VHH binders against c4kar8. Designs and how they scored, part 62

Target 1, 263 residues: c4kar8
Amino acid sequence: MAELSTPSPASPAPLDGGRGDELEKFTLRGARQILQLLQDLITHRGLITAHTGGGHSFMTAVLKVDEERGRVVLDPSPDPQANRRALAAPRLTCVTQLDGIRIQFPLVGLGEGQDKGRPALFAPLPAEMLRLQRREFYRLQVPLAHELSCLLKAEDLARKPVEVSARVIDIGAGGVAVVVPTGAAEFVIGGTLPACRLALPDGEPIELDLEVRNLNRQTQRNGTEQLRVGLRFAALPRAADTRIQRYIFKTERALNAKARGGL
Below, E stands for the ipSAE of ESMFold2; O stands for the ipSAE of OpenDDE; V2 stands for 0.75 times the mean of E and O plus 0.25 times the DockQ between their complexes.

## First folded at step 3 (VHH)

Design c29 (framework vhh_7n9e_1; at its last look DockQ between E and O 0.28; V2 from the best seeds 0.00; counts 0 for: pae O 7.4 > 2, unsure alone 64.8 < 65, grease 24.8 > 24.2)
Fold by ESMFold2-Fast, scan of step 3:
Structure c29 (fold): chain B 263 residues (1-263), chain A 127 residues (1-127)
Amino acid sequence: as target 1 above (263 residues)
Amino acid sequence: DVQLVESGGGLVQAGGSLRLSCAASGFTFSSYAMYWGRQAPGKGREWVSGISGSGGSTAYASSVKGRFTISRDNAKNTLYLQMNNLKPEDTALYYCARIEVYTYDYSGTYEYEFDYWGQGTQVTVSS
């Protein structure tokens, strides 16, 4: 049964035919493994994108794991509407990265309260966490200092051609995630943006076709709202693929060297 | 409140045509991309087509490309799906939707998060 399905907002993410069995080997279900991974996210100050359904998400972080009460404490959004959406959601899907490895877990039964006098969100410990250790799922968080951008060729609200310089926030073998100001351009999921230009350090921009895979209105930790667009490389020439992989490899090595105190 | 109401389904012979309509209310229709999805008996929901807020950009699943045409009339808050050369495998409940999330992972792992969707309109294609 390889038919792809579109799940309800409360359902776990569906998988392409054959990938469901592969993801099981990356799923953590041991209580100690889950506690350790959550603690690692606290230690590394990992930023989490919490998807509340309906294309809405907000940036959060694990503040604390309360083992005695069996719950996690999350940093609420500075946007009250994002918090209301989260509390109303049947499930939060939390997505983050640790050393380029995608981590994903559900939270069910979100509540609000106080932690040491400050507003906080609470949820029971997740029963499972996904830790995708394969290179094809690797996402490099692009350093802000690189000023990586992608010039998108799209249409504005008046159907006029527009070129939007979008900041690249992550990049992998299969695509990029970018942020754009609301109203700058129109997107449709499944649509193709032809002849976009990805600006990487060390060389000319790479011209490529991008397919829109994800549209998400995201409230940042500073309270600003942006449209996050997930873009798949529709057709990637080998030379472009090699250059993108080289950038990812070099940047990963540089970040690892910096973390170890190297020059 | 947001409401989506589909119509235009029915029984049609293979090779025939149908035009589906979706009446939208409760939001600024022209500010949102709109989508058609379908669900065949015993199967999950399948994305069929999408159209940007202005109508300038469209997208289609490979299974329907060249046979179906999505369009919209923002003055009437109405979304359309023109279906030509219908096949028995097109038999499904068709619903319009407002969706923002197509996939969590652009490498092929995905989830459709529907903000809102209608009750659907049944399309049955005889062989």
Scores: ipSAE 0.523, ipTM 0.825, lowest interface PAE 1.8, mean pLDDT 81
Fold by OpenDDE, second read of step 4:
Structure c29 (fold): chain B 263 residues (1-263), chain A 127 residues (1-127)
Amino acid sequence: as target 1 above (263 residues)
Amino acid sequence: DVQLVESGGGLVQAGGSLRLSCAASGFTFSSYAMYWGRQAPGKGREWVSGISGSGGSTAYASSVKGRFTISRDNAKNTLYLQMNNLKPEDTALYYCARIEVYTYDYSGTYEYEFDYWGQGTQVTVSS
């Protein structure tokens, strides 16, 4: 009676299979490099969006790297439900930015506990970290006080034209990132948003066409869901380009002066 | 649990047509943009087409534009890809995906993908 060994269910193809060969050059796998990058995240108090799957994410930060135990300590969400989802997730995808460079890394084997008497999430050190230096254009983080906005012409779930005023969170020569409430409009990567209006502090809004280049769902600490939309300038008039560059330069100078203790 | 099941692949001659289907479950289908991707042997994954939740917005890779049509039936929780005028270079494993995180830089370079996808359906185009 030959026991027909039930074929072990084929392990889900590693999520890594979708990374084109092009991403390998930006992937850090060295233990020292990974530790250094995590330490840099701690030093800079970088906020991390942790994706738990199912369209859910929460904001966290690396609190500590425990080299002896080979683990990373994360700030838990104030939302118990988010933490439950995180713990139930087979993998967290962590996304952050340091010095304008996007950093992404997976965490597997998340657990909960306490660090110095405070609730914390724990995970083994990531096996790899992606540091994307491909950006041709510098992205300026827009100060909240500048209140940059972009009027997006999009469609809602009912395919009705809608105009959404979106806050600009970063800007570069090549485009902008904006945040919109979840459900305010529908976006598809590669889609074009025609005749949008970018509001700069120095004058009248700039009319331009935008192309959706990335989407990122984010849950804020208060539980509010937002969609971050990366938009490329599809058609930018020369005059508009000059204005954008001027704004970026001026703002950077001001930020640097402030950082140096200047008024 | 999110599930995506692709079907409709097969062997077809150059110039032929196929219609792929993707059955979705475990989430509110109409609330998500859906995508088709493909992976040819020895190549990385590439996106083929995307469609918004309502189906009002679509996008296509330049390589398939004018030949492929993405559509969806939200009542049936199904994504479709009509592929016409198929070429040998279209030979690949085709998969549907719900993208949670998808990023390009402003130069148009692919950065990152985090999505749910099915096992895929094989499309083979013979010369």
Scores: ipSAE 0.030, ipTM 0.444, lowest interface PAE 4.7, mean pLDDT 83
Fold by ESMFold2, look of step 5:
Structure c29 (fold): chain B 263 residues (1-263), chain A 127 residues (1-127)
Amino acid sequence: as target 1 above (263 residues)
Amino acid sequence: DVQLVESGGGLVQAGGSLRLSCAASGFTFSSYAMYWGRQAPGKGREWVSGISGSGGSTAYASSVKGRFTISRDNAKNTLYLQMNNLKPEDTALYYCARIEVYTYDYSGTYEYEFDYWGQGTQVTVSS
């Protein structure tokens, strides 16, 4: 009788596995491109989910790039256990979005130390970064002042219908991303949410069916938990599509005016 | 340590049935949506089915809808896939997974990442 090996512990899956040759065109390997993208993350205060393996992740950010030493400086977690897992991990898989564009990169050789007397994590610059830019699918980051919400018709943990008013984080021609407190409702990727209502600032709420495309559980930097839900518009009527496009255009125009300092 | 261990695969004739199991440990099973995926020889991984943490919501790829049923028993930390009316095209390595990050697009085509997955159980459907 042959001796059977014990099943290995699950390892983190590649975030974009199974589409490697399609992803090559979105992969940055030039040193200047990588430095510029990291600087963009710093400038836009991009929050990053850092996956440490073993079913764990934590929120971080790139604080600075030390080009002379060839390394990045990361914000440590307030959770000491998360920092210990990060330091023990052979690879840290960093995932974020920048202005609606998904960014992913590995960090290897993470170490701890101080930056200007403050605790920090350090790693060599990544040799590559994925920037999944889909020109057809622009995503507007919704200003907090707009208080855009989407009423979701979902199920709670007891399998009972529940309505959840979820804040809209971003919006594009094909869908929205929303945040809800963990435990407010349950979702599954591929599931449908019929008869939801998207509340835009002008006009009546839009009634639409939504399909769950993304679920991301995150512990925020202040320790609170939220669930980010990516939702696709199903079979969007032309009138509803027009209203959404108008909102996006009008909001971009207003944001550009603020950036120029006009009143 | 997250562990996902699949079982229940085997050789079956077209039209037959199999029930796959996935034993989960190292995390609070009921707090996570769970998924089945498969990988046929020479092809990439594809999503098959998903189920919410409580089991109240399910989703299926169009290729298996009506033939496969996903379920879970949170008291036993076990995920199941009942596979009926199997076709030779269902031949693949089947694995259970927990997804935490997924990319989506307007076209309705999924791009998803499994951040934890088992080693899989082989299902072979003969004609």
Scores: ipSAE 0.330, ipTM 0.755, lowest interface PAE 3.0, mean pLDDT 80
ESMFold2 (binder alone), look of step 5: mean pLDDT 79; pTM 0.777
OpenDDE, look of step 5: ipSAE 0.015; ipTM 0.286

Design c3 (framework vhh_7n9e_1)
Fold by ESMFold2-Fast, scan of step 3:
Structure c3 (fold): chain B 263 residues (1-263), chain A 125 residues (1-125)
Amino acid sequence: as target 1 above (263 residues)
Amino acid sequence: DVQLVESGGGLVQAGGSLRLSCAASGFTFSSYAMYWGRQAPGKGREWVSGISYSGGSTAYASSVKGRFTISRDNAKNTLYLQMNNLKPEDTALYYCAADIGTYEYWDSEDAYDYWGQGTQVTVSS
């Protein structure tokens, strides 16, 4: 009945909200807990986005935990520039998901070398890892087979309208993350993209307004650069909210059933 | 040695105008989106405006939309904020910042903070 006021656009906050002080209780600092979580990421072959600062990141994975030497072994990028940025960075901020739970951790003192004759990146074990189990931070990783897309109404470098079909990478109650080729359109945090169209498998595209919440220049495993854009749902109609939630819950159930069947 | 140096603040009467500048050095200015934020006494930091690396896209907080204009000169490595029809509630320390898209919340004291000391804007009634 009463409409909630829309928050002022683009406070410098993460896409999924929250403050650092509010996240302290989700931070793991026990050595055994950290080792176990890293091992779980290896077991589930979790892909990691490693943020190198300056709006840059690359995709990696934990290949090995060397408890004896107190370090992790990471898969390097095929792009030498991404690896140089990582090695020059004071820290990497690593972001991944395990069963829909957001996991983040810092790596400091990155080096390069070889593991069993293959190029590798090395870093000391992180002193802390963040594990967010709250539903408000939950992001469903969209299965590639679903081919979810969002048609973005954006602007090019001359402020002229452009339409970009973007692949939806993850989706939650408050928004989506999409991937666009570098240079396809210009985005700025706090910008509003009106009348975008989210295509879900069942039914017509959902028309909605999206607010740009974050930007990340991501180097893929094949060395190609792409832009990851975090987008918040603005003024989401109840019918659209219901349909999005239904998709999330249905997909979660299917993924959980597949994981259990994989025994 | 990335540096952002803000200037152009001062005391102005309600309804007046000011133009803020941010001189950037130590990074490839033309490759990054740039932002203005502000912090009023006793309050948290508020995002004010953003501009893409080429200047092709801009965004504004609802509280300043229609009154403020963000722009950039990539040849001079300088970011601007033209502030018109200033109100007492615009009184704050104004900061500029480079692209914040990769920073995480537990690093907010360092990585999410603006890199300049800011420039003070005081609007009297």
Scores: ipSAE 0.035, ipTM 0.555, lowest interface PAE 6.6, mean pLDDT 79

Design c30 (framework vhh_7n9e_1)
Fold by ESMFold2-Fast, scan of step 3:
Structure c30 (fold): chain B 263 residues (1-263), chain A 127 residues (1-127)
Amino acid sequence: as target 1 above (263 residues)
Amino acid sequence: DVQLVESGGGLVQAGGSLRLSCAASGFTFSSYAMYWGRQAPGKGREWVSGISGSGGSTAYASSVKGRFTISRDNAKNTLYLQMNNLKPEDTALYYCARIEVYTYSEDGTYEYEFDYWGQGTQVTVSS
């Protein structure tokens, strides 16, 4: 990859026709497969970001699948303006994640009404769903109990060097996502953070260079803002790559064993 | 009432220079990282350069590294791109952008959305 991903204007632009041949193998079009995936989102209480266009989105969830009527029932936004934008939009682009796997699908023909006496949004079942299953796309959600951190070397708002201990929230073969308090440091997409230190269990911190790939402002439950920073491993030594992959594999196995035992 | 207005484009010979400007209004300019992007004829949009809110951190696409310099004047709410040693392949519509939303990833990397793209300024480099 010589360049960052092509940016989209304020209207959301999911993975498009220029990559259509490559994405087709990850696209589910069978009715049974679509129903099963939607049901998995319900079972795991997956939160969905629904993009309404013009840079607007809201958080929703699939409440149920109505197979007899061929529609999905969604949780409306507590913001009435978000719901009005959604209803006026010709299309919603829904993006979510399940066990580190990215899921994306369109909804067309959104309506509103009631489900068992509660406000709800309705849409016909999507004709297709994208499920990116490649290992390169996988992101392990880091268990809170692991207290994984990465010491970032960056600059603060006054242009002074600063070291920020950031909590690692997800990790994959290509990078990590971390959370940084708002104002702790400045980041720019494409910028390199040299000599950062990733603390994994069972060993010394791994020293590595990280490239800033994305930035998300997130409002937490208590109303405070945090910055989520997506970081790519710029130049990963074989020993470091092996340790990261080992951590991911071991943690996945432990989580899978715990999930099966819980049943 | 966020507005981004680009200017400074034009026609230049290969090896020449241009300085682009972007006048920003409607938001606290110094609180946002700002970016330059471009779209060449028949191609998709590509990221060119970025600068942090304070101006302390910059980043450049490999294709322009060493030839382009991004800067900002927060007192004037203005973003700049100094383009030196221009090449025919630099021919594109150039636009400045602010980023607020990041929603997608592919190939283990992340996609981003530019909020409040400007109208752009055309740069044409003849050979």
Scores: ipSAE 0.291, ipTM 0.722, lowest interface PAE 3.6, mean pLDDT 80

Design c31 (framework vhh_7n9e_1)
Fold by ESMFold2-Fast, scan of step 3:
Structure c31 (fold): chain B 263 residues (1-263), chain A 127 residues (1-127)
Amino acid sequence: as target 1 above (263 residues)
Amino acid sequence: DVQLVESGGGLVQAGGSLRLSCAASGFTFSSYAMYWGRQAPGKGREWVSGISGSGGSTAYASSVKGRFTISRDNAKNTLYLQMNNLKPEDTALYYCARIEDYTYDESGTWEYEFDYWGQGTQVTVSS
């Protein structure tokens, strides 16, 4: 069962997340390394979840690295309230993935202005970035074309049982992240969702128990809210583990082949 | 202003019971999952229990499962923790929390949280 680490009250989490010594080996502090990683995010059009505090976040992207001024240029949210929260926040915690590798960095001193005549957010270059390269932390970003879903068994706001078909946005050895419309069902961190059904290509859905590990409200480009739910495989049969790993491997190979000119 | 105010702690002998309360204000209480955490002297904070907004789903740490019961009264904006069969190891400052952006990942090397914690209420269990 889950033992939670010491949380930080009412403020953006520090990069160490209570695991300072272990995270140090994954922390980039060199200016050239930071610039290169930010440029890689631009090249791969990486989407970034920017956490502004109070359970709020918005989707952004690095538009440009202004090396001359030592600043990063970010895509503002189409939601004015999300931008106001970001500008008021003492710190943004930015989380993304590049080729399945988890990347996290802080931004402090956010401002707004224009880039090439269009609204933009600006921040000084981060002094550090986390890049977690270990195999057990790998998460495959699920291609939209795969239409991967997980049927969740939960309760609605009236305590009635509901089944929610949630889109799987990433998958790894230890779990999945899914998105559901805000209000579709209730979740509690540490809660178990029994007998959920993960629909992978080729074969019957996998029945499994999932434990809720993360909840985050996210505002989409069209202004609607969705809830991102992080789910751990609570008890995974070896046959199911094999199928999940096979899907991840096949999808990685296909994506790598396309990226290296296999088309 | 979001406020969480804990009460109901005290000194109790091993095997005894206490009921903690958390009075919430400044937000729509029923729209948020609520949590109890604790911190023992010289240790980090430990998650104890959670309850969904409607009260339909609950979760417990292994160390308290079967002994503690979390509940809520949405009409009164109040969260409760009924603690039975208390042990000296339960001695800690108990916190009420609203957490939406907390990641605890056994395979991950980082965690983050964004939200509110109360000031706490002290529970001391004598042997």
Scores: ipSAE 0.485, ipTM 0.794, lowest interface PAE 2.1, mean pLDDT 81
Fold by OpenDDE, second read of step 4:
Structure c31 (fold): chain B 263 residues (1-263), chain A 127 residues (1-127)
Amino acid sequence: as target 1 above (263 residues)
Amino acid sequence: DVQLVESGGGLVQAGGSLRLSCAASGFTFSSYAMYWGRQAPGKGREWVSGISGSGGSTAYASSVKGRFTISRDNAKNTLYLQMNNLKPEDTALYYCARIEDYTYDESGTWEYEFDYWGQGTQVTVSS
């Protein structure tokens, strides 16, 4: 009676295999670089979305880097169930943003404990961190006082044309990021938004075509959901390009002057 | 839990056609843009096509434009990809995806790992 060994189901190919050679240039593996980036996250008090798998995530932050013990200290979730899932997960995928650059890193070997008498999560330092600086062009964070907006021509859920006034949060030579209320319009990555209008402080709005390159759902502290949309300038007239560059330069200069204690 | 199950892959000769399906569950399907991606052996995940929640807006990678058609049936919670005039270079594992936070670069490569992907369906195009 030959026991037909049922072929063990082929382990799903590690999701890791799909990182084409293209992501390697954005991957930090140096211990010093990793430590510095983690420290920067601490300094900036960046909120981190920690994914535990199965569509579950929780908000956390890096509280401390313990170099001596080679571990990172994370803020636990106020939800005990989220913490249980985190501890049970073979891997956490942490996602955050620093200075407009998306950062992703894995944590494995998560444990719970206390740091200075406070509940905390602990993990070994990540072996690698992905810093996705793919932007060809520098993006200026737009001061809130400038109130830059972009009128987006899009479609709603009913496929009706809608115009959405979106706040511009960053701008560069290659495009803009905007925020829109969730449900204001439908976007698809790779889609083109024709005849949009970018409002700059220096004159009439610029008409331009935009391509959706990025979508990011953001939950604000107040629980309100917003959609961040990264848009590429698909067709930018030369005159418009000049205006955008001028705005960026002027704004950067002003911000730098202010940072130096200038008026 | 979000589930995506792809089907419809197979072996086809160059110039042939396939129709892929993706059954979605565990979320309000019509509220999300859906995407097809593919991964060829030894290559990264490539964006293929996207469709808005309502289906009113579609997008295609340049490599498949004019040959592939993305569609959806929100009543059936199903995403489709009609693939015509298939080429050997279209050989890949095809994934259905819901992405909450993602970017693709100019090359069409997905930048972020945090997406909901199915197990994929294999498409093999023989010369």
Scores: ipSAE 0.027, ipTM 0.481, lowest interface PAE 3.4, mean pLDDT 82

Design c32 (framework vhh_7n9e_1)
Fold by ESMFold2-Fast, scan of step 3:
Structure c32 (fold): chain B 263 residues (1-263), chain A 127 residues (1-127)
Amino acid sequence: as target 1 above (263 residues)
Amino acid sequence: DVQLVESGGGLVQAGGSLRLSCAASGFTFSDYAMYWGRQAPGKGREWVSGISGSGGYTAYASSVKGRFTISRDNAKNTLYLQMNNLKPEDTALYYCARIEVYTYDESGTYEYEFDYWGQGTQVTVSS
């Protein structure tokens, strides 16, 4: 069966729970494992995209886990309409990422109330959580200090060819997510950007054909708007794949060393 | 206030042609990429084609590439899909779609999805 949505690393589209026995390998059903994972999300202040259906989602976070009552407490949306949609939904599909690993879980029976005098949303603990350690779902958050960039060959709003140096914000085996200033270039989902150049710290830029898989608009704290673009590697030579994987592994190792030694 | 109204579907024989239209209102049409999707009976939704706001950039699903042409008329706020050499497998409800984009601060996560507006237009291709 075909789906209209085109999932990509930069867009946390929900994964179908009915999709294949492959996801069963990554499904947590133990109460202790579920509690520990939710607690890890609290400790790392993980942001969660909660899909309420009907084309709607909102940003939330797990505020606490009430083990005795078997429920999770969520941060409500600042948008009252988003909270109303969530409360009316038969199910929320929650999507997040922790240390490059995609995490997805359902919440059913959402209620509202207060926690310590503040508005809160409550739901029974999920019976299962997906923790996807598949390489295609792994995304390295690129350190700002690396100044990783991808030179995109695209078109501007006037259909003129333009080269845009886009900052790479995450990278995985299947693609990159980049940030492009609003208005700098025009993109369409499913479109191909030929002969783009990915600059890694070691060696010459890698020439790649990239496919646009998702688009997200981001307003920065200073009020400027940027476009977040998810790009899939359309055709990746073995040498390029090896260099990308080497960068990911070296960077992950360095970040883990810093966390253990200095953080 | 966003509305998308599809039209132009019908019954055609294999090898025939149809032109679908989508009338857009409630937003600045030229500022948005627009998409066609379809859903066959008993199947999930399938992305068919996309076109940038200016019309300069287009994309197609492999199953329709070379047979379908997406276009737009920004002065008329209308999206088109020209379908040639239709096959029985093209039988589906065809939807005009705009992507809703969620915006947050720099620490946020972002999501979008194709939203269907209206009821779509039915295309039936006889064998």
Scores: ipSAE 0.098, ipTM 0.593, lowest interface PAE 5.0, mean pLDDT 77

Design c33 (framework vhh_7n9e_1)
Fold by ESMFold2-Fast, scan of step 3:
Structure c33 (fold): chain B 263 residues (1-263), chain A 127 residues (1-127)
Amino acid sequence: as target 1 above (263 residues)
Amino acid sequence: DVQLVESGGGLVQAGGSLRLSCAASGFTFSSYAMYWGRQAPGKGREWVSGISGSGGSTAYASSVKGRFTISRDNAKNTLYLQMNNLKPEDTALYYCARVEVYTYDESGTYEYTFDYWGQGTQVTVSS
């Protein structure tokens, strides 16, 4: 397993449903498919991270699809600054997941108003959506009850070693996403965090080298800010890979069983 | 208005050294992570190195690790790249940038954009 150099050199532009050969087969362009996927996000109460630029994002959700007016209705942030950034942005890049499948789409022409007397954000329906249906893109949304954590070995502002216990919010075959308090440590995209410890519900913590893949300051639904850090497994011993895959499989199976009537 | 102006490029023999500078203006420099990228003729942009706002964390592409050193002087609003043991493969237009990463996938492929980047400074390494 080679250590990855990122960000990937392949694309200099934000994801907008463009026409790369590898992305074309994952791109939905049919109006019916787009409407159905947006409706699925509503039905599953899917949370969306909307990137507004400048390393900022906020948590939103699709509240409604207005087919007659050709627009989507989004839940505004409780942070007025996040909403102002969104309205000023030429484009929002929306990232979410549905049943572990990563979904990405652009929104252009964001406006504000009211829906049924409540503040709302409005945007035209996206012309394209990416649905990345490959196992390597799969992410398990970690149940809060599992209290999954990763002890990060990082550096503070003075380049001194610091340990940060971070909550794991999603996990896949290639990495984890964690949340940390803003200012707890310094991270740089492409930076390596050696000897971090991933605590799964069963067994001893797994010692891992992690590579920082993305950083985003996210305004939460309650208006507070947190830093979301995407981390890639730099190299995995077979035993660690097996334990992670077993956790993912077991948790998927349990969640599917709950959906069919509970365990 | 945000501006990034690179300098320090030139023609150098393989094994030589160059120091690049990037002068930043129009924003609070210390609040932003800064990056060096490069683009060889006929190729796309490639990430080279990054540094956090405080200078406390750095990262390097595997192709340059051990040869290049990124640094910054926040009092002077200036980003630096010290390039040692240059190779013909390092021939490229070098530019500094503030980078926004918009997407992540498990293969480590990012859809990203540079918020702002300069016109670049040409580095040519010959044998």
Scores: ipSAE 0.005, ipTM 0.322, lowest interface PAE 10.4, mean pLDDT 79

